# Ledger of designs, part 26: VHH binders against Integrator complex subunit 15 (IntS15)

Target 1, 373 residues: Integrator complex subunit 15 (IntS15), of Drosophila melanogaster (Fruit fly) (q9vpf9)
Amino acid sequence: MSMSIDSNKLLLRKGDMKLDNYPTCAVEALTRLETLIASRNKQNMVMQIISEFIFLERTPKDGDVRKSQALPISQMNLFQEFQLIIALIEYFSRPGRDATRNAIFLSLFGSHLTPQRSKLLSRLISTAVSGSVAPLLSSAGTWMQQVGCKTPLSLEVAQNIVSDFISYSRKTPEQLKQLPMVGPHFAANFMVAVADLYLNEQRSPTLNPPPDALLDTITEWMMENPTLCQASQQPLVLPAGAIAMPFTTPLAGLLRWVVLAPLVSNRSAYSNLHLSLLRALQQLVSSGESTALPSQDLMQIVKSLQSYCARLAESKTDPQADAAYQKCMERFAQAVQIALSSNCITNQIQLLCLLESLPPHKLMKIVIEAHKK
Below, E stands for the ipSAE of ESMFold2; O stands for the ipSAE of ESMFold2 at other seeds; V2 stands for 0.75 times the mean of E and O plus 0.25 times the DockQ between their complexes.

## First folded at step 8 (VHH; framework vhh_nb_b201)

Design g2 (from f6 with S102W; at its last look DockQ between E and O 0.26; V2 from the best seeds 0.00; counts 0 for: pae E 7.5 > 2)
Fold by ESMFold2, look of step 8:
Structure g2 (fold): chain B 373 residues (1-373), chain A 121 residues (1-121)
Amino acid sequence: as target 1 above (373 residues)
Amino acid sequence: QVQLQESGGGLVQAGGSLRLSCAASGRTFSSYAMGWYRQAPGKEREFVALITSGGSTYYADSVKGRFTISRDNAKNTVYLQMNSLKPEDTAVYYCAATPGYWLYSEHFDYWGQGTQVTVSS
């Protein structure tokens, strides 16, 4: 029975100096969780052990029983945070079943995330990238798919990687450049997240391009790793009875980058990225519940182009004479042509009608006419 | 801090259709994963459908192709369109929500009151 062990750990913690017992109690708690996670009915105990012994949190104790479900209050100091990061790196590097490790990672970082846990997660993942810690990055990839690559937490992790390895670095570290080889699932999910952060009018009223070093890194990843966009399509390894969340590829978000880039940049890296995306589209299997290019994502690109053309009209500029617009449309037409031929687009008729609303472009007109029926 | 209210249940003939609604109130509806579960008398609660914060959907094998989950963030509402209904679909249907990940029903933080669906021959 585990009840006697849990009682003894509670008594030990109240009687011991926290510095002497930490991180030992967190390591012991992680081992205990492996047993408890196999029992689906022990979720409340799992969350209590995580909060009290791993993250050193307390529940608010104000005498209102309804507040017992309030978010925990952190009691960790900076040294204990560092100790926990090291302990987690060591724990996830040990041999063991992937389903168990992934379930523990999700229990630690998938639900009820306090600001402290979010900060620790970002530091943990950045440390794992710096150390090329493949098993932890594999669990982080599963985690990012399960919580969703475009949710605030995933975007925060992606932003922190950009900060740590691009913004605060004199040169892009080799460890980031090798991320597709060390953790391909995480790298693919990172690309989904980071593609959403830039050249995206849903997130910013202006089309903010990615930092040059980030663009170069993503372009090199795509050129050197032709199957990277499919890395998330492998079945997730999760405990029996779990429901795996669907994957998302980075193709739609990166296509938005290359199509809209001429409006804000003339960097040649976008041309190389565009060619890599066309190759990936040709290779993509479109059968199943999810497609690489949902028509909604393509319609968002059309909306951004319509907005740009409205601004051209205000300044009395003809879109057919605007070099940036013509380049956007050339790239867009090439991608749409390949995606239609590869059956990678849902709701094609609605998209074709919307494309006709844009100022004319020679190749796009040919593509639309070839697929009208 | 999410409150859930189901509606749209009732009696329907086999082969018929019914649409369930779940009105949600909370800080940000778009950040929640939303799901439907059902429980027949004397049976365990079972998963029916899920929609993620990003709009991706997942279904139990027993309802694939017949049921469709959707969300309308402007109305703070999640829907379950149930077509080609069978007598074995008879159950109380519950709406559920979580701001985090989910693996099992035990991971959902918030549950509605439930709405009865009865499918007669």
Scores: ipSAE 0.013, ipTM 0.451, lowest interface PAE 7.5, mean pLDDT 82
Fold by ESMFold2 at other seeds, look of step 8:
Structure g2 (fold): chain B 373 residues (1-373), chain A 121 residues (1-121)
Amino acid sequence: as target 1 above (373 residues)
Amino acid sequence: QVQLQESGGGLVQAGGSLRLSCAASGRTFSSYAMGWYRQAPGKEREFVALITSGGSTYYADSVKGRFTISRDNAKNTVYLQMNSLKPEDTAVYYCAATPGYWLYSEHFDYWGQGTQVTVSS
């Protein structure tokens, strides 16, 4: 009898939704996380609170230990997802310590994400770009560095920004054009990610150029923001004792675009981007930065040129007579000369040996001989 | 909860190679950051390498370029490929795991029992 009365009261409250704690319970959970993360030894509790109260997830009904890969199942409806996005934007926009915000962002999104969390993260970041929400974009920039700009987590975010602002937009929104000013660390890390997605034979069997609007946007960013490629060099703002993952610049990936572009495109934007990259390398010479171009990334460019020359050999075409190859080598030689003169390339002897294996190019031969002493 | 078991330790001559494996059991291995630590006799436990849930890697300076950490989420296993081994690499090697993001080197919640690696001249 008493159980039936309690059941009816509970059913009425759930059935007509007279009380809804969401997103209030997520906001309260966020404040609780600040204390737990500072304690440094409560990761299981942190993950439980995030799953249960922020993302409204349940553990799959499977007691079998051999199914350790089973991911929590989201129970959020679409309205609750919008409420959470708004709550997170407000949370990260409030005054407070940047180190705490960054630690919270990493706790929410720094691990392998369920598909639902990944979609929510991408929507959150796209919303922050549209709203020019600088504090959140600063945390997203730190997040990309910490999880790695070329990992699946970061590439998914980058692909969704391209989709939202480039592929499905009539013209590039002003908020994306201003991203280097609003969130320079995030913009630099986004460039690392998108540079990896295009004109990259490690990722696709063919050299797929970036969409024209993306190329134009990146080129304008580089022309208007000459120090953008160095935005990640500032120390990360993390709690004391936290490990900062190494930064990556977009220079090598964007250089791959401009060097390989003559094989697939005649867009003049690549010439403008090339000039901007040469200027960025010149600034490294004056600043003494010596590790900006990992030789392994440059060797990937050589591999793509070797593959192209192998195809020319199949058609019995002389690379010295091929206008596209000559243009690729001219751009590459100019960049390599500047980078070698500044000691911006590690393991340069290995690179020089590999460059020597390419069909000869007048300027590149001079560059190689000048540094093979 | 995660249980970790190392294997692949043993005696190796200097200059040789060895691959350690760490089998993991428990929920959501693919979400865990995984690491390797080592402890030589009379020394404190020392960080060797980590791999994040997303696949990014980080190495101690003493092993960078010689050791490679990798993971196989389908097999719930993390590996440490150790090349160009030196006598100073002699230690008990421990596998470690933490749920979510790895922020501090001491922040690993789960540890294996260790496997001995001995490098002789």
Scores: ipSAE 0.237, ipTM 0.664, lowest interface PAE 3.9, mean pLDDT 83
ESMFold2 (binder alone), look of step 8: mean pLDDT 84; pTM 0.859

Design g3 (from f6 with L50F; at its last look DockQ between E and O 0.41; V2 from the best seeds 0.00; counts 0 for: pae E 3.9 > 2)
Fold by ESMFold2, look of step 8:
Structure g3 (fold): chain B 373 residues (1-373), chain A 121 residues (1-121)
Amino acid sequence: as target 1 above (373 residues)
Amino acid sequence: QVQLQESGGGLVQAGGSLRLSCAASGRTFSSYAMGWYRQAPGKEREFVAFITSGGSTYYADSVKGRFTISRDNAKNTVYLQMNSLKPEDTAVYYCAATPGYSLYSEHFDYWGQGTQVTVSS
């Protein structure tokens, strides 16, 4: 298993045999990396080994400008990309220590990636979902938390899962339906990411709903897995002394879906999702409450409602007579009431002040009055 | 391989705001994790804020909610927005960088020269 660090270094750096022995040199590089990452102060060497021997990248031609910001260039062909996917699936499936596996995954995919690495990551994760490869999905869940569920890296993975399993599938595959059971941490973080892609005016100038099959899948996940939103609250398994980034639950993003949905949809799945979210809010653990429902995320819901009401005013429609607006506010008031009772909202006074700026709603007015005294 | 230059320090009254900038030069800035550290006279250098190459942020408890780290990869620049400043924030502030994903807060290969921030009573 483990080899001398000097022996591994000599094998990996002597000669240019990586193309002749692919993917064997990538597998050997992964073994070498386990030792180097433990040494902490070898990060330049770690990145060189990953680039040269695992992803088969070369220094860009503009090497004449040492200060260049150009990313390395992949030299892998399609067959080598497939070989690497298989090798990585095998590597992450081996018996081993979770901390080591997670550190390797983060070293491979935790930085700003070349387009080729990003595509490979998405294909790797989709393959792991299709194969129900629990150890790899566990590492991917840790990875999403550490790089951030809403960052471009994570959003690209989420988009590719939607594409692979929702947009281009006639029927939602059983492997996707079972994802919360196989990789609950990854499923929770995937929900954070995918919730950010839809019904979100920070991402798009219009409110675009999720695909029907995606909505149905997420709704079923929430109904059948009552503790799924809490899966990321388990302690991360990382090497001793490593930075554990704060978790994020999918509650705020999914709440935005169910509150804003009446503006664009009448699907009954949103009612089922709403009930599941209310239950999850009631059960949320007090520890970590500062990140559970950040008031900034809830304020974005208010902004979208304000924008809708502005359009109603332009058409001289009274928001209190608008059925869609009243439904949005009913769901929002119910969620806010429960979240305040469960101590799930940060900066709640700021949120309550902003809620007062919306056109009146009976239940919301009661909720605001009860909590601002 | 990368060089870092801080700017934006100065004298500020308590309760005020200040924005620090760190200009970076070198290969593949977008692949570096970036951090801010500070050192008051007679004290050890302490962690302030960290941003991964992917944009995730992490803060010391003493500055959480008051300071915001951000990055602009197009300008090769990392920022530290400091609000609600206290006299205890007085220190030399250093920008730091490391390639790839940084697992550890002490794991930085490159450091700037520092910029003085003084918060008056």
Scores: ipSAE 0.171, ipTM 0.621, lowest interface PAE 3.9, mean pLDDT 83
Fold by ESMFold2 at other seeds, look of step 8:
Structure g3 (fold): chain B 373 residues (1-373), chain A 121 residues (1-121)
Amino acid sequence: as target 1 above (373 residues)
Amino acid sequence: QVQLQESGGGLVQAGGSLRLSCAASGRTFSSYAMGWYRQAPGKEREFVAFITSGGSTYYADSVKGRFTISRDNAKNTVYLQMNSLKPEDTAVYYCAATPGYSLYSEHFDYWGQGTQVTVSS
């Protein structure tokens, strides 16, 4: 009891004197965290060990002119950041329990992040994608679900992957193409995040389509991996008593892409992606899934279509004669039809009322009439 | 730091509804995950609902389907809509915040003072 607590503090002080053993002291710290996190009543010690030995941070001392600042000060140089990335790759590649790896990853990157930790996380995940490091990507997938796929940190990770593997790459690397096979949960959650970054007027004043190479990659993932959208619905593997956040599938966000795409693009990849999404919806019915499409995400689609129709009204163009609008509504109606028959939409009355506010479309009218009471 | 201030508590008949509000001070509200807890007389504080900065929600089994957590980042406010209230929902309700994700529900960093909710039979 007392000996255990005194031993932990003694080891911490001894570790302070071995800073020249970086990254070895970080690896030792990771190993010790495995039991401390499970104890649940040692959170302050866990946070101190992570800060001092893994990220090499120091808290401002009394009398610091910045003592009103809450964040620790990083002392890590670029070489030490690289050493830590390698050490983390190696640590997560060790045989071990998924619950332990996931708890460690969440403790490192789930809360209380400094700018340095956020930067390192993005580099770590991009490195793991390049190296096809399955156990780390599995923990990153769990992490993204737990912190939320659409949070600023998750979006930053997603943007970094797009930058590294799509925007600045000469060819789409095989490692990115194989991501659904190596880390399906992470790939699914990455799709939730990138779907939020593009063709989304909540994030940008205009409908910005995804880069062509990203669209092609996502389309290929969906076509070659028919169960990918189901990967995030597996029960999370976390320590007993942990908060297990609900999964989010990429279906609603990708549906927004394919429905809104005719407003900004004529690429045929959107038709292929749409077919893959319809198949994924049908497969969820066969598997008994009932909560795949949050109505708020679908309402964003309606809002964007309303904005487009307002612009058509300003130019005195009839939406029913507008080929882009008609194609948007055809795709939307097909997906809504399948989702309603599959019971995949929450709170469908609100959605149906909002759909009635849009200029008429033949198939959508049939869908609304069949389901509204 | 974040300061949290609950409001909206009161006395309600069983089957009724009540909406709690939690106003947060500070410019980091949009980056915080927010939660609601409650403590009934003679019981330990228990988790009620959680919402991430990205809008993902999680509920205790005892309130699923009856309570809805939501947030308005423009007003720095989190809400708990409580429908179909039962006498066992009687408690002091606390707003809580943490920067990011908490692995365990007892590890939220900031807490409000609480607001009383009483549900009569």
Scores: ipSAE 0.301, ipTM 0.682, lowest interface PAE 3.1, mean pLDDT 84
ESMFold2 (binder alone), look of step 8: mean pLDDT 83; pTM 0.851

Design g4 (from f6 with A33Y; at its last look DockQ between E and O 0.76; V2 from the best seeds 0.00; counts 0 for: pae O 2.4 > 2)
Fold by ESMFold2, look of step 8:
Structure g4 (fold): chain B 373 residues (1-373), chain A 121 residues (1-121)
Amino acid sequence: as target 1 above (373 residues)
Amino acid sequence: QVQLQESGGGLVQAGGSLRLSCAASGRTFSSYYMGWYRQAPGKEREFVALITSGGSTYYADSVKGRFTISRDNAKNTVYLQMNSLKPEDTAVYYCAATPGYSLYSEHFDYWGQGTQVTVSS
């Protein structure tokens, strides 16, 4: 059934929402969205219900439309924001179909986010991590894959987790350490996002290492959960006809960390992470060549090494004599050899040619010669 | 708010190739998810391809391996390279944009005027 704005207010609640009704009206709205999302021609009503009854937003049409016509205006106070976070955690913890929970989460947070909704999303996910709320984190994992792990929205969520659990915490909380067991899909996608934030010259003009506590946490995750990088390869649970976005592995970004780390750090945690990544590569059974270690991601590592070697040349330093460069190349050669043996790389010949452009390294030379003939 | 203009349609022989382009104006193109949709005579509009703001791509089963979506953020343009064209690919092709993930293909916010692609037997 198609309904007007007036009919929508009649269906949910007559009159304006009041603090003494909140969050009950949001919970009722969530329940009704389950059927409205299935009616794929009701997107305007779905967006209106989400805006008016869940996020308590108003449209500018009731005021001076000449001055404020573009964006909805939040009327939610801080107490209502807290109430909504709790209501969402309770809603997602109820027994129900995964496809329905995922569709609701994506309808709330997949698109058309105001700054206030984005802040609330970050608070919600951080609260779910603190509470080990597995069903919500499962939906958040699906959400991050569908919106894209490296999009600004996903990076904002990842940065907020780093802020809440790493930067403003002297000791990493147990709930963050347990995230791979509670929400493995979300943990894997979070790793894709944070790997993009650090030691990445496409993101930042300098090679900024991750905070030590984040590095230690990721390293521990990989050591204790050897198949974590494959957690997002399971089929997505979405409603029939929904758009399923491709999986992104955290392997490429984490390889960039361990390969480039000797340029900026001597922390031994990178050696442990490197070993865990080699084991993950060795165990990887890839069914999709386009989603494994694409040569473009590995080319970014080559570019960063080339830039470093250019700086060595300016200072008259031989790369063969530079301990940091040699350590980078040893790690890179080991990873490339295993990835080629596991059939995890697309465009292998082009990658091998690009690797030859780097100053020579004994192991890398052996790897290149073994696979070019 | 966002304006989309398709070009590159026309008549092509079966087995041939065609490249569609869609120029976007208005709000920043780089933050939008861009898609191609088509509507054949007497049929409902159907999804063809999608590219995220981050460059990830998705295709309808009927076009996988034959069509390639790409974007050039410097030119505010999205492309659809169509190879190995078949008579059943005949349709009006629409460019579409949305500021994020859409659960269903028909929920994109902005649409172009469409460009006709006709594939002769």
Scores: ipSAE 0.433, ipTM 0.724, lowest interface PAE 2.0, mean pLDDT 84
Fold by ESMFold2 at other seeds, look of step 8:
Structure g4 (fold): chain B 373 residues (1-373), chain A 121 residues (1-121)
Amino acid sequence: as target 1 above (373 residues)
Amino acid sequence: QVQLQESGGGLVQAGGSLRLSCAASGRTFSSYYMGWYRQAPGKEREFVALITSGGSTYYADSVKGRFTISRDNAKNTVYLQMNSLKPEDTAVYYCAATPGYSLYSEHFDYWGQGTQVTVSS
């Protein structure tokens, strides 16, 4: 008598898993997902296992919420949330393949997020920063690139890190200072996100500067880690057939900070950051990276300067006499000159036309004239 | 439930252009990742293009440089501009949506009914 039994298949079915003790069932689920996550045909099962056994969620019932449009309902208590954070830290610290680790992180936190999953994600990442957990931070870096660094979820994570390590830390932020060394991809993507939160009229009607400690931290990161802006250029490590999203450089958003800062601040850190950004621009290789400094991001800077000049006109102030405007334009012209010489601006003709709409500035005029065809 | 309706398909000569539209109804469009997929007779459905809720785009190698995906959040519409069309682009084109990042193209949550595109030689 011969039997063809695949014991591994019998153990991998969702129906064979038991909720005996949390977090043991979550750890078992994570291990079982390692064989399923690379299979394009198993993703519905993967998502069901994650929801039921890792996040302890149930499907909404009739008379509860609209079933076809409702997110799963979390049944985790605060102690179980803490247990899951510890289990995930331990799981991502294990030896393993980066593609599998990244795919699991993306399956946990890339889509279908309940408010409880989003809160847990922020706590998990802050814990990983505090513990210098490099493999988890590497997966978080991939995650932030894949969901988009400027999406609401990524901005929420970035804001929570600012709160945890800049606003409310009781100790020196040595683990935050070391983040570029421990998790350079995540640090670069975090810079994209926080750059979008401050000195950005698309996010706030006023130009709100970053907290001083955050500015100082990012300035030190850029000065001490000359390749940090390039950290996201490494090829993503994902399973075959997975969707890979392009990287976003932090250079454009940080340039907006240093160009617009004279309108709201006299901090000398912006001068140091500006010099670091100019050096980074000089070091860029434009081959295949025409999105390194998208002209649309630079056009947003022009729009903010136009708005400021409109306010100067209402006050009958000559832009030539306004020291803040002159400083903004000096920094902007220097950056544009280097970026054009390094061929790292996309759609440069549109940008040059828009720059001409600003009140004349001597250096900017020279830059525009030198690069018109 | 999100409902998706494609339009703009038809017959076009090789080298020509078409613009497909996908109107979304039932909930707010701006938070969704949107994609275009196609299926030729006897073939599996294949990925064509993706646009995130943040506006980032990605394309299949077979259409890069020829196709452009875009979105208009005010009109709850995603577009696929198809230029330099070839006979091998002949397929039913489907719009798809998901509320977040999907690891594989096949796992979008919502699908339209499709619109036929035929490219003659």
Scores: ipSAE 0.347, ipTM 0.632, lowest interface PAE 2.4, mean pLDDT 83
ESMFold2 (binder alone), look of step 8: mean pLDDT 84; pTM 0.859

